# VH-VL binders against NAD kinase (nadK): the designs that were tried, part 3

Target 1, 268 residues: NAD kinase (nadK), of Syntrophomonas wolfei subsp. wolfei (q0aze0)
Amino acid sequence: MKIILVNNRFKENTEKKAQEIAGQLSALNVEVIIDNGLDEPYAGTVDFIMVLGGDGTMLRAARRYGQRAIPVLGVNMGTVGFLSNIEINELAEYLPLILREEYSLEARMMLEVAVFQQQSLLTRVFCLNELLLRSNSPRMLSFALEISGQKLEPYRGDGLIVSTTTGSTAYSLSAGGPIADPQLDAFIVTPVASHIINKRPLVVSPEREISLHLLEEREAIIGIDGQIKMDFGAENRVLIKRAPHPLLMVNLKAKPFFTSIDRSLQRQ
Below, E stands for the ipSAE of ESMFold2; O stands for the ipSAE of OpenDDE; V2 stands for 0.75 times the mean of E and O plus 0.25 times the DockQ between their complexes.

## First folded at step 1 (VH-VL)

Design Bb3 (framework fv_bermekimab; at its last look DockQ between E and O 0.78; V2 from the best seeds 0.00; counts 0 for: pae E 13.4 > 2)
Fold by OpenDDE, look of step 2:
Structure Bb3 (fold): chain C 268 residues (1-268), chain A 122 residues (1-122), chain B 107 residues (1-107)
Amino acid sequence: as target 1 above (268 residues)
Amino acid sequence: QVQLVESGGGVVQPGRSLRLSCTASGFTFSSYGMHWVRQAPGKGLEWVAVISYDGSNKYYAESVKGRFTISRDNSKNILFLQMDSLRLEDTAVYYCARYKSWLYGSTYFDYWGQGTLVTFSS
Amino acid sequence: DIQMTQSPSSVSASVGDRVTITCRASQGISSWLAWYQQKPGKAPKLLIYAASSLQSGVPSRFSGSGSGSDFTLTISSLQPEDFATYYCQQANSFPYTFGGGTKVEHK
């Protein structure tokens, strides 16, 4: 068995734990690769990905490895979040199940985000939570939203979020978006401080495509999962689709979403 | 063959700025994290800064934090170190170093440049 | 920060001698320890990583051992080209830190 341990090199606690776990796994004849985010993702074949840390680390892991259809386990290390399945102190208990591949998988839809300069592709990324378009100044943006070729009325506001159902409990929630069942595949399109006070979030079929572009000569920012930042101007377009592959999240421990949502939100 | 070549060093006055460059060849530059390490004359090695393969993560030694900025241009295979508010204690040979394979997790420096010297005028 | 203490600071030896250099970390660093060789006017060269793994191209007379806080670099039979300064480096946590160095000199 070959496992990638994903941690954050800049968080000392996760690094130390990754080392300890690597040692334990090695003692069990498991091949271990540690990904602390400093290098390009490991390109070789692996059987399992273990994410040590909070939601941020999971998001990074999803962007790096989600397209490879590898089981991904979130191991929480004392942070509040929605993407971990077990706690670090439970790892020893569940390790035998991992090694025997006795777990269930939950498929989570990801976004495919493509950013263009005119007709040229600048970048393409997969992400688990959301794409954010926001103003790079205190002034409102004017931008166009198109869904499957249908042009909506121009948006004016601070920005727009296109989120997965997984991401519904992230920035979209803070912006007034609905909490979505993570077992549902859908886009959630949430306005950020629209000048139209009653502008409602949209729940959009994952079969559709979403396109955004500015309607003015101003600078904006594209954000991916709150971790990647990219300048976005009038000559740019962003196209959002359902990713061709979902993230396969490992379910070792029952974690009822709706019964835990209030507790999690209260701690934030 | 992996090669790292530093440039930009020289004599500078305290409080001034200097920009070092490290040109990489012989490997896929954009796949590796890169570091700066310095060595004062006749002294030991001191880690300075790290930047991830895509430039998304950076970390600095406390001694240079707020004054130095590490960056990279993957399209040109160049690593940079912008040094502002330079101090006499910054006198050193500055090496760029490649992060060893991600297979081993933590960072070791498997390839180094020959260094570029930064000194100060009296 | 993790302090790395090397001993001795210098050692005089002859060709063929067994040379041992030690490095102690102020706290446990597991096996995240590297050894480097540096010759005058040259950049450091990686010898050992992960405490005991030999870097490709490095002669087998070099070996590393230890875990936790105490580490050792051993040159089983010193060769003329081995006269240099050696550094340990912890790769456990930022900021990365080096030992003070050990100069292996000609007796």
Scores: ipSAE 0.000, ipTM 0.487, lowest interface PAE 11.9, mean pLDDT 90
Fold by ESMFold2-Fast, scan of step 1:
Structure Bb3 (fold): chain C 268 residues (1-268), chain A 122 residues (1-122), chain B 107 residues (1-107)
Amino acid sequence: as target 1 above (268 residues)
Amino acid sequence: QVQLVESGGGVVQPGRSLRLSCTASGFTFSSYGMHWVRQAPGKGLEWVAVISYDGSNKYYAESVKGRFTISRDNSKNILFLQMDSLRLEDTAVYYCARYKSWLYGSTYFDYWGQGTLVTFSS
Amino acid sequence: DIQMTQSPSSVSASVGDRVTITCRASQGISSWLAWYQQKPGKAPKLLIYAASSLQSGVPSRFSGSGSGSDFTLTISSLQPEDFATYYCQQANSFPYTFGGGTKVEHK
């Protein structure tokens, strides 16, 4: 068996813990690859991905490996979040189940984002939470939104978020989007500080294709899961659709989404 | 063969800014994390900053955090270090270095540039 | 931060001599230590990683040993091209830190 440990080595104590876990797995005849995000993703075949950290580390793992249909387990290292399943102190208890493949999987849809300049593809990336189009200055944007060939009235404001249901509790929530059951597959389209008061969040089929382009020259960026930033100008177009494969998240114990989100919102 | 070439060093006044560049060749630049490491005249090596292969993760030494910004342009194979609010203590030869990962995530520097000197006018 | 202490700060040696340089970490770092060679006016070069693994292209007269907190670099028979400053680096945890260096100079 070959496992990738996705770790943030630059966080206090996480590198030492990752090394300890890798040593324990090696003693059980498991090959271990450590991915701290600095290098390109590991290109070889692996059987399992273990993410040590918070939601940010899980988002990086999903972007790097989510399209390979490999089980991904989130192990919480003390950061409160929605994407981990077990705590680090529970890992030893659950390791035998992991090695015997005795767990269930939850499929989480991902976005495929393709950025074009005229007819040329500039980049293609995948993400678990959302794409954010936003102004990079105090000036509002004017942009076109097209959903499956249907051209909507122009948007004016600070930007737009196209989110998965997993991303409904991230930037989309902050912009006024709905909280979505992660068992549902859908795109959530949430305006950011729209100048037009009747622009509401949309919940659309995950089979829809969404395209965006600017209607006038402005300083704008595209953000992916809050981790990747790309400049976006009037000569650019972005196409967003359902990624070919969902992220396969490992369930070793029950984690009640609705009571977790309810408790989180009471603190805000 | 792997080659890293730094530029942009020079004489600066305290409180001013400089931008260092490192041009990479002989390897797939976009596949590797990159570091800046500095060496004050007659002193040892001090790690400064790191950037991931795609530019999404950046980390800094405490002494430069908030003043220095690491970035990269993978289309041109160039690594940058933007240095703001420069202090006399920043006087050093600045090296760019390629990240080498190994078993259990240990970090080493397998190739280094020739260095570029940052110093201050009197 | 993990502090790395090298000794000696300098050593005077002749071609053919055996040279030994030591490095001590303020905390246990397992085997996660590298050795670098820096010649006057040049950039550092990786010699040894993971305490004892020789980097490709590095002559076999260089060897590393140690684990935990105490590490040694040995040059079995010093050659003219080996006069340089040597640095250890702990690769165990952020922030990554270097020793103060050991200068190997002509007698």
Scores: ipSAE 0.105, ipTM 0.623, lowest interface PAE 6.2, mean pLDDT 87
Fold by ESMFold2, look of step 2:
Structure Bb3 (fold): chain C 268 residues (1-268), chain A 122 residues (1-122), chain B 107 residues (1-107)
Amino acid sequence: as target 1 above (268 residues)
Amino acid sequence: QVQLVESGGGVVQPGRSLRLSCTASGFTFSSYGMHWVRQAPGKGLEWVAVISYDGSNKYYAESVKGRFTISRDNSKNILFLQMDSLRLEDTAVYYCARYKSWLYGSTYFDYWGQGTLVTFSS
Amino acid sequence: DIQMTQSPSSVSASVGDRVTITCRASQGISSWLAWYQQKPGKAPKLLIYAASSLQSGVPSRFSGSGSGSDFTLTISSLQPEDFATYYCQQANSFPYTFGGGTKVEHK
């Protein structure tokens, strides 16, 4: 069995703990690839991905590996978030089940984001939570939203969020969007500080294609999962679709989403 | 053949700025995180900074935080170190370094440039 | 930060001698340790990684051992090209730190 061990390279104990776990797994004849984010994602075949850290580390793992349809386990090393399943001190207890592949999987929809300059593809990224379009100057944006070729009335304000249901508890919520059950597949489109009163959040079928572009020249930014930032201007367009594969999250113990909402959201 | 070639070193006045470059060839530069390591004359080695393969994340030694900026241009295979507010203790040979791939579990610097010297005039 | 203490700071030796250099970490670093050779005016050269694994192209007279906090580099039969300064480096966590060096010089 070969696994990728993804760690949070910004915490002092995370790399050391990852090395300790890798040693324990190697002693059990498990081949371990460590991913601390400094290199390209490992390209070879892998059976399982273990993520050490909080929701931020899981977001990075999802972007790097989520399209490969490999089981991903979140192992928390601190306060439990929305995306971890077990605590680090429980890993030894659950390791036999992991090695025997005795666990269930929960699918979480991801976004495929393609950014263009004029007609040329600049980049394609995947994300688990959201794409943010926002102003990068004191001036507001004027921008167009198209959903499957249907042009909505222009938006004016600080920006727009397009999130998954998993991302509904992240930036989208802070901007006034609804909390969504992460087992649903949908886009949630949430305006940010809109000057157009009738622009409400939209819940959109995952089969739609969403397009954004500026209607006048302004300095803007596209943000992905709060972790990747790209300049965005009047020459750019972004297309958003459901990603070809969901993130396959490992479920070793029950983690009730609805009873944890208030506790998890106190950190916002 | 992996090659790393530093340039941009020289003699400067304290408080001034200097930009170091490292040109990479013989490997897929955009697949690797890259490091700067320095060595004061007659002294040992000190790690300075790292940048992830795609430039999205950077980390610095405490001695240079807020003064140095690491960056990269993957289209040209160039690593940079912008050094602002230079101090006398920054006198060193500066190396760019690559490390063995993630197959080996951690950071072992397997290729180094020959270095570029940064010194000061009085 | 993990402090790496290297000893001795220098050693005088003759061709054919067995040379042992030690390196101690201020906290446990498992096997995440490298050894480098540096000749005057040249960049460091990786000899040993993961405490005991020999880098490609390095002669088998070089060997590394140890785990946890105490490590050794051994040159089983010193050759004329081995007169150099040797550094250890921990690869356990940022910031990566180096030992102060051991100069191996002709007796």
Scores: ipSAE 0.000, ipTM 0.472, lowest interface PAE 13.4, mean pLDDT 86
ESMFold2 (binder alone), look of step 2: mean pLDDT 91; pTM 0.924

Design Bb4 (from Bb1 with heavy chain V99G R100T F102S S104Y G105P Y106S T107Y G108Y A109G F110M I112V; framework fv_bermekimab)
Fold by ESMFold2-Fast, scan of step 1:
Structure Bb4 (fold): chain C 268 residues (1-268), chain A 123 residues (1-123), chain B 107 residues (1-107)
Amino acid sequence: as target 1 above (268 residues)
Amino acid sequence: QVQLVESGGGVVQPGRSLRLSCTASGFTFSSYGMHWVRQAPGKGLEWVAVISYDGSNKYYAESVKGRFTISRDNSKNILFLQMDSLRLEDTAVYYCAKGTYSWYPSYYGMDVWGQGTLVTFSS
Amino acid sequence: DIQMTQSPSSVSASVGDRVTITCRASQGISSWLAWYQQKPGKAPKLLIYAASSLQSGVPSRFSGSGSGSDFTLTISSLQPEDFATYYCQQANSFPYTFGGGTKVEHK
């Protein structure tokens, strides 16, 4: 069995814990690769991915490895979050189940984001939560949104979010989008501070293709999962599709999504 | 230099078939939607068909639907129009044209055109 | 299908004149309209896309305006090379449709 441990090297305690866990796994005859975020993703074949950290570390792991159809387990290292399944102090209890593959998998859709400059593909990235188009100045953007070849009336405002259902509780929620059941596959399209008062969030089929471009030259950025930021101008275009593979999240312990989000909103 | 060159036009009899080709150079052909547009002698422009950059989506004018088939070979930078069951009213110069933007579905106009190939009929 | 009605079908003009051509869609097309110029025996040339965006290399005397169902192409000061036929084309939905054309000819 070969396992990748994904951690955040910029947090001393998480790197130390990753080394400790790697030693424990090696003692059980498990080959361990540590991904601390500094190098390119491990290119070899892997049986399991264990993410040590908070939601941010899980988003990075999903971007790097989510398309390989490999089980990914989120292990929380202190900060509250929605993407971890077990706590670090529970790992020893669940490790035998992991090694015997005695767990269920929850499929979470991902976005495939392709950014073009004129004729050229600049980058193709995958993400678990959302793509954000936003103004990088006090001036409103004017931009075009197309959904599967259907051209909507131009948008005017600070930006737009295209989110997965997993991302419904991230930036999309802050912008007034709906809370979505993570078991539902859909794109959620949420305007950011729209000047047009009747622009509402849209919930559309995950089989749709969504495209965005600016109608006027403005300073704007594209943000991906809050971690990747790119300049976006009138010469740029972005195409958003369902990614070929969902992220396969390991479920060792039942997590009550609706009661968890309800408590967060009520601040109980 | 960005260029489109049509070929395959000629004189046909009604009911026959003809295949037009359009060879692209000077741009990344596989990144653009491609169109066929025709113009009957002394008449206006009539849009015929479009194919997406990857060939997965195609649309046709009602007048040619079921008779014409648009296709592309991205490895050879060639666009095709297969014309079956040809009618007298299909007499026209046929232009191939490149969509303005590199991604589907954003076709705002056609910025590069070939010189056209004539399809005409003998009675 | 969206029908595009272009008017006038022809206009006689002199060099230096302001020429206005209109295009009406049978239903709303937002700003998804392009304008083309065609000279006899030649392929069409894109002038304007997205109703008002000037194509690179096209002289600034050409301008487009309008949204929804009514659109206008304006040539502010007609030059000798501008005598041609002009076409509008909606890009809102498939099938794409062209207007009937407006021939700008010498007086």
Scores: ipSAE 0.006, ipTM 0.428, lowest interface PAE 12.6, mean pLDDT 86

Design Bb5 (from Bb1 with heavy chain K98R V99G R100L Y101R F102W W103S S104Y T107S G108Y A109Y I112Y; framework fv_bermekimab)
Fold by ESMFold2-Fast, scan of step 1:
Structure Bb5 (fold): chain C 268 residues (1-268), chain A 123 residues (1-123), chain B 107 residues (1-107)
Amino acid sequence: as target 1 above (268 residues)
Amino acid sequence: QVQLVESGGGVVQPGRSLRLSCTASGFTFSSYGMHWVRQAPGKGLEWVAVISYDGSNKYYAESVKGRFTISRDNSKNILFLQMDSLRLEDTAVYYCARGLRWSYGYSYYFDYWGQGTLVTFSS
Amino acid sequence: DIQMTQSPSSVSASVGDRVTITCRASQGISSWLAWYQQKPGKAPKLLIYAASSLQSGVPSRFSGSGSGSDFTLTISSLQPEDFATYYCQQANSFPYTFGGGTKVEHK
């Protein structure tokens, strides 16, 4: 059995906890690869991915490994979030179930984002929550949104979010998007501070392709899961589609999504 | 040094088939959506078909839908138009054109055009 | 299909004249419009894209304006090499459609 242990090197004691857990797994004849985010993703075959941290660490793990159809378990290390399944102090209790492969999987859709420069492919990235297009200055953007070849009337405002259903409770929620059941596959397209009052969030089939480009030269960026930032100008285009594979999230402990989000929204 | 060179035109009889080719050079062919546009003698321009940069998406004008098939070979930098059940109304110079602005892989506008290849019918 | 109506079908002009060509879409197309120049026996050449953006290498005497359904191409001071046929094209939705063309010819 080979496990990738994903941690955040910039959090105090996370390296020490990762090494401690790696030692425990090694004593049980499990090979451990530690990924702290600085090196290229591990290229070899692995059986399981354990993410030690909050939602941000899970988003990084999903971006790096989510397309490989490997079970991914979120282990919370003190940060409140939606993507972890168990707490770090529960790991010892659940470890035998992990090693016996006695758990269920929940599939979460991901986005495939392709960025072009005058039709030359610059990069292709995957993400679990969303792509954000936003102005990088006080000036609003004018931009085009196209859905499966259908051109909408131009957008004018601070930007746009294209989100998965998992991402519906992240930035899209803050921008006025709907809360979506993460077991559904759909794109959620949410305007950011639109100057056109009738621009509403859209819920779109995951089989559609979404493209974005600027209609005038402005300082803009695209953001991926709040972790990757790229300059975006009028010479750039972005194409968004459903990623080939969903992220396979491990369920060891029942976590009811709707009661969790309801409680979160009631807290002031 | 962007170049598009069409070939395969000629004199045909109604109901027959013809295959047009367009060889591209001087740019990364696999990064661009490609179009076919035709022009009947003494008439205006008519858009015919488009294919996305990776070949996964295609669209056709109503007048050719079901009769023409657009395809590409990115390893050889060649665009094709297979024309079946040809009609007298298909008489035209056929232009290969590169898409300027990429959108849904198709591109909106045509920044480079080939010299054209003539498709006509014997009396 | 979106119909593109171009006016006039021909215009007689002299070198130095301001020439204005109009294009009307049967539906709103925002700024999804391009203008092309075609000389006899040659392929078309892109002049203006996105209604008002000048293509690289095209002289500044060419300008485009308009949005929605009404668009204009202007040549501020006609030169000898500008005698040609001009076409508008909408890129709002498939199928893409062209205007009927405007022939700019000698007086």
Scores: ipSAE 0.006, ipTM 0.480, lowest interface PAE 11.1, mean pLDDT 87

Design Bb6 (framework fv_bermekimab)
Fold by ESMFold2-Fast, scan of step 1:
Structure Bb6 (fold): chain C 268 residues (1-268), chain A 126 residues (1-126), chain B 107 residues (1-107)
Amino acid sequence: as target 1 above (268 residues)
Amino acid sequence: QVQLVESGGGVVQPGRSLRLSCTASGFTFSSYGMHWVRQAPGKGLEWVAVISYDGSNKYYAESVKGRFTISRDNSKNILFLQMDSLRLEDTAVYYCARDKYYYGSGRLPYYYMDVWGQGTLVTFSS
Amino acid sequence: DIQMTQSPSSVSASVGDRVTITCRASQGISSWLAWYQQKPGKAPKLLIYAASSLQSGVPSRFSGSGSGSDFTLTISSLQPEDFATYYCQQANSFPYTFGGGTKVEHK
């Protein structure tokens, strides 16, 4: 068995724990690759991915490895979040189940984001939560949204979020989007500070293609999972569709989504 | 330890029905999607059908749609393929195969077959 | 349905040779592709999944590459146990489809 341990490059205690866990796994004849985010993603094949950290570390792991259709386990290191399944102090208890491959998987849809300059593909990225289009200047944006070739009325405002159901509790929630059951596959399209009174969030089939481009010359950026930023101008177009592979998240213990989100909202 | 064993194949007459079974052992059957794949004598592989871990989702190849029904009994660790209106073109070795991943959601598109049975032959009399 | 076209249909090779097998999808399938090995009278064995990921227990001489519609399986140094028929399979959309197969045989 070969496992990738993904940890946070900026947390020293997480790095030390990753080394300790790697030693424990090696003692059990498991080959371990540590990914602390400093290098390119590991290019070889692996059987399992263990993410040591909070939601941010899981989002990075999903972008780096999510399209390889490998089981991914989130191990919480102290920061409360929605994407981890077990706590670090529980790992020893669950490790035998991991090594026996006796666990369930929950598929989480991902986005495939392709950015073009005219007809040329500039970049292709995958993400678990959302793509954000937003103004990078004091001026609001005017932009076109097309859904499966259907041209909608122009949007005016600070931007737009195209989210997965997993991302419904991230930035889309802050912008007024609905909370979605992450077991559903759908795009959630949420306007950011729209000047049009009747622009509501849309829930769209994941089989649709979503296209965005600017209608006015503005400085804008595209944000991916709140971690990657790319310049976006009037000469650019972005195409968003369902990624080929969902992220396969490991379930070792029950983590009730609705009670978790309910408590989170009461504290906010 | 992980094993799939097909049964129920044999010689049939055109237009008749046959039910294939696949008994699983050595893994948590109820946590995996299951596939049927066939191979005509001397020919290549042809995907037939898939069923989700909980039986809620089913998909079929166009050539068998409306004639074949995939089902499962998780309490007995058995996968079934009910074959109705059999044709000469259905002559093949039928394999059951386990989807590569444990599945907690029946809405997943299924993927790859990592464990295969030995196959059971379906042929036709003159 | 997505058609999977494999080439060549057969290849004659000797132990130690580099063998390359190609698979072309009739439409884009991203990286939703697997490669299987089948020996005469046996069930298929999964070698590569997600276009380039090596299945556990499969020797490192096997590798997969490609995305979109063009894919390649490479055996870097053919061993005696590698003489078999190889199949690609798309997992992008239902119905799933296999390529026609490539038989790797002795020269």
Scores: ipSAE 0.000, ipTM 0.415, lowest interface PAE 17.0, mean pLDDT 85

Design Ia1 (framework fv_inotuzumab)
Fold by ESMFold2-Fast, scan of step 1:
Structure Ia1 (fold): chain C 268 residues (1-268), chain A 123 residues (1-123), chain B 112 residues (1-112)
Amino acid sequence: as target 1 above (268 residues)
Amino acid sequence: EVQLVQSGAEVKKPGASVKVSCKASGYTFTSYYIHWVRQAPGQGLEWIGIINPSGGSTTYRRKFQGRVTMTADTSTSTVYMELSSLRSEDTAVYYCARDWYDSSGYPEAFDIWGQGTLVTVSS
Amino acid sequence: DVQVTQSPSSLSASVGDRVTITCRSSQSLLHSEGKTYLSWYLHKPGKAPQLLIYEVSNRFSGVPDRFSGSGSGTDFTLTISSLQPEDFATYYCMQGTHWPYTFGQGTKVEIK
């Protein structure tokens, strides 16, 4: 058995815990590869990916490995989040189940984001939560949204979020989007500005292709899962599709989505 | 005292390889990343790459990919940088530097530097 | 690669002068975790570089109070409030938000 441990290089305690867990796994004849984000994703065959950290670390792991159909387990290191299944102090209890491959998998859709300059592809990125288009100045944006070739009336405001159902509880929620069952596949399109008076959040088939471009020369950025940021100008276009493969999340213990989100909203 | 001590100056012919060492002391070797940075005569600082001493993971600047290899020996608390297929343009002072963060995960910065190793590539 | 540009490339100053050096990045250095990884270094011929400022405005241990950093997003400034004889050096900014790490081209502070 070969396992990748994904950790957060910016947290020394997480790095030390990854080393400890790698030692424990090696003692059980498990081959361990540590990925702290410093090199290219491991290209070889692996059986399992264990993510040590909060939601941010899981989002990075999903971007690096989510398209490879490998089981991914989120292990929470003490931060509040929605993407971890077990706590670090529970790992020893569940480790025998992991090694015997006695767990279920939950498929979570991902976005494929392609950014173009004119007709040239600049970058292609996968993400688990969302793409955010936002103004990088006090001036509002004027931009076009097209869904499967259908051109909507122009948007005017501070920005737009295109989210997966998993991302419905992230930036989309803060912007007034709906809470979606993560077992559903759908795009959620949520405006993020007070200047978009007659625009409502949209729930769109995951088979659709979504495109965005600016109608006026403005300073804007594209944000991916809150982790990747890139400049976006009038010469740029972004295309968003459902990614070819979902992220396969490991379910070792029941974590009821609706009661968890309800509790979080009551305590905010 | 926290310090990084580098190996001495090297003179190499074009096409040869050079291996520079950086020995750490005064801290837990595997808890901090090590970067390599160079400065050619009359030029600015240029980042080469990074190594995690705890697992040996490396990332190199694209320009050096295929010519640079960084390794770590935890038994001697030493990081190595090997540069192959040397050209006259590789003449520079090479520095190792620690990627500072405390146990709380504070921002990255190069807080401790080696004294530098002059590598001269000439025929 | 994120481009980092310093201004000016060089300047002449006298002891006691206020010196300001700017650093501009081609894209925002604000990380998703809310931190901005921009640091400043002092470099003298024959010596290793020295860390002065990290995370835009935090003075490193042992660095004199005359050094200060400020800025956000893409525009950053290093200020020396009253230049001392030991401050004649080359100064570099460095961004660590985006891979690969990139340095500015340097600003040489030389005696008038």
Scores: ipSAE 0.000, ipTM 0.380, lowest interface PAE 16.4, mean pLDDT 84

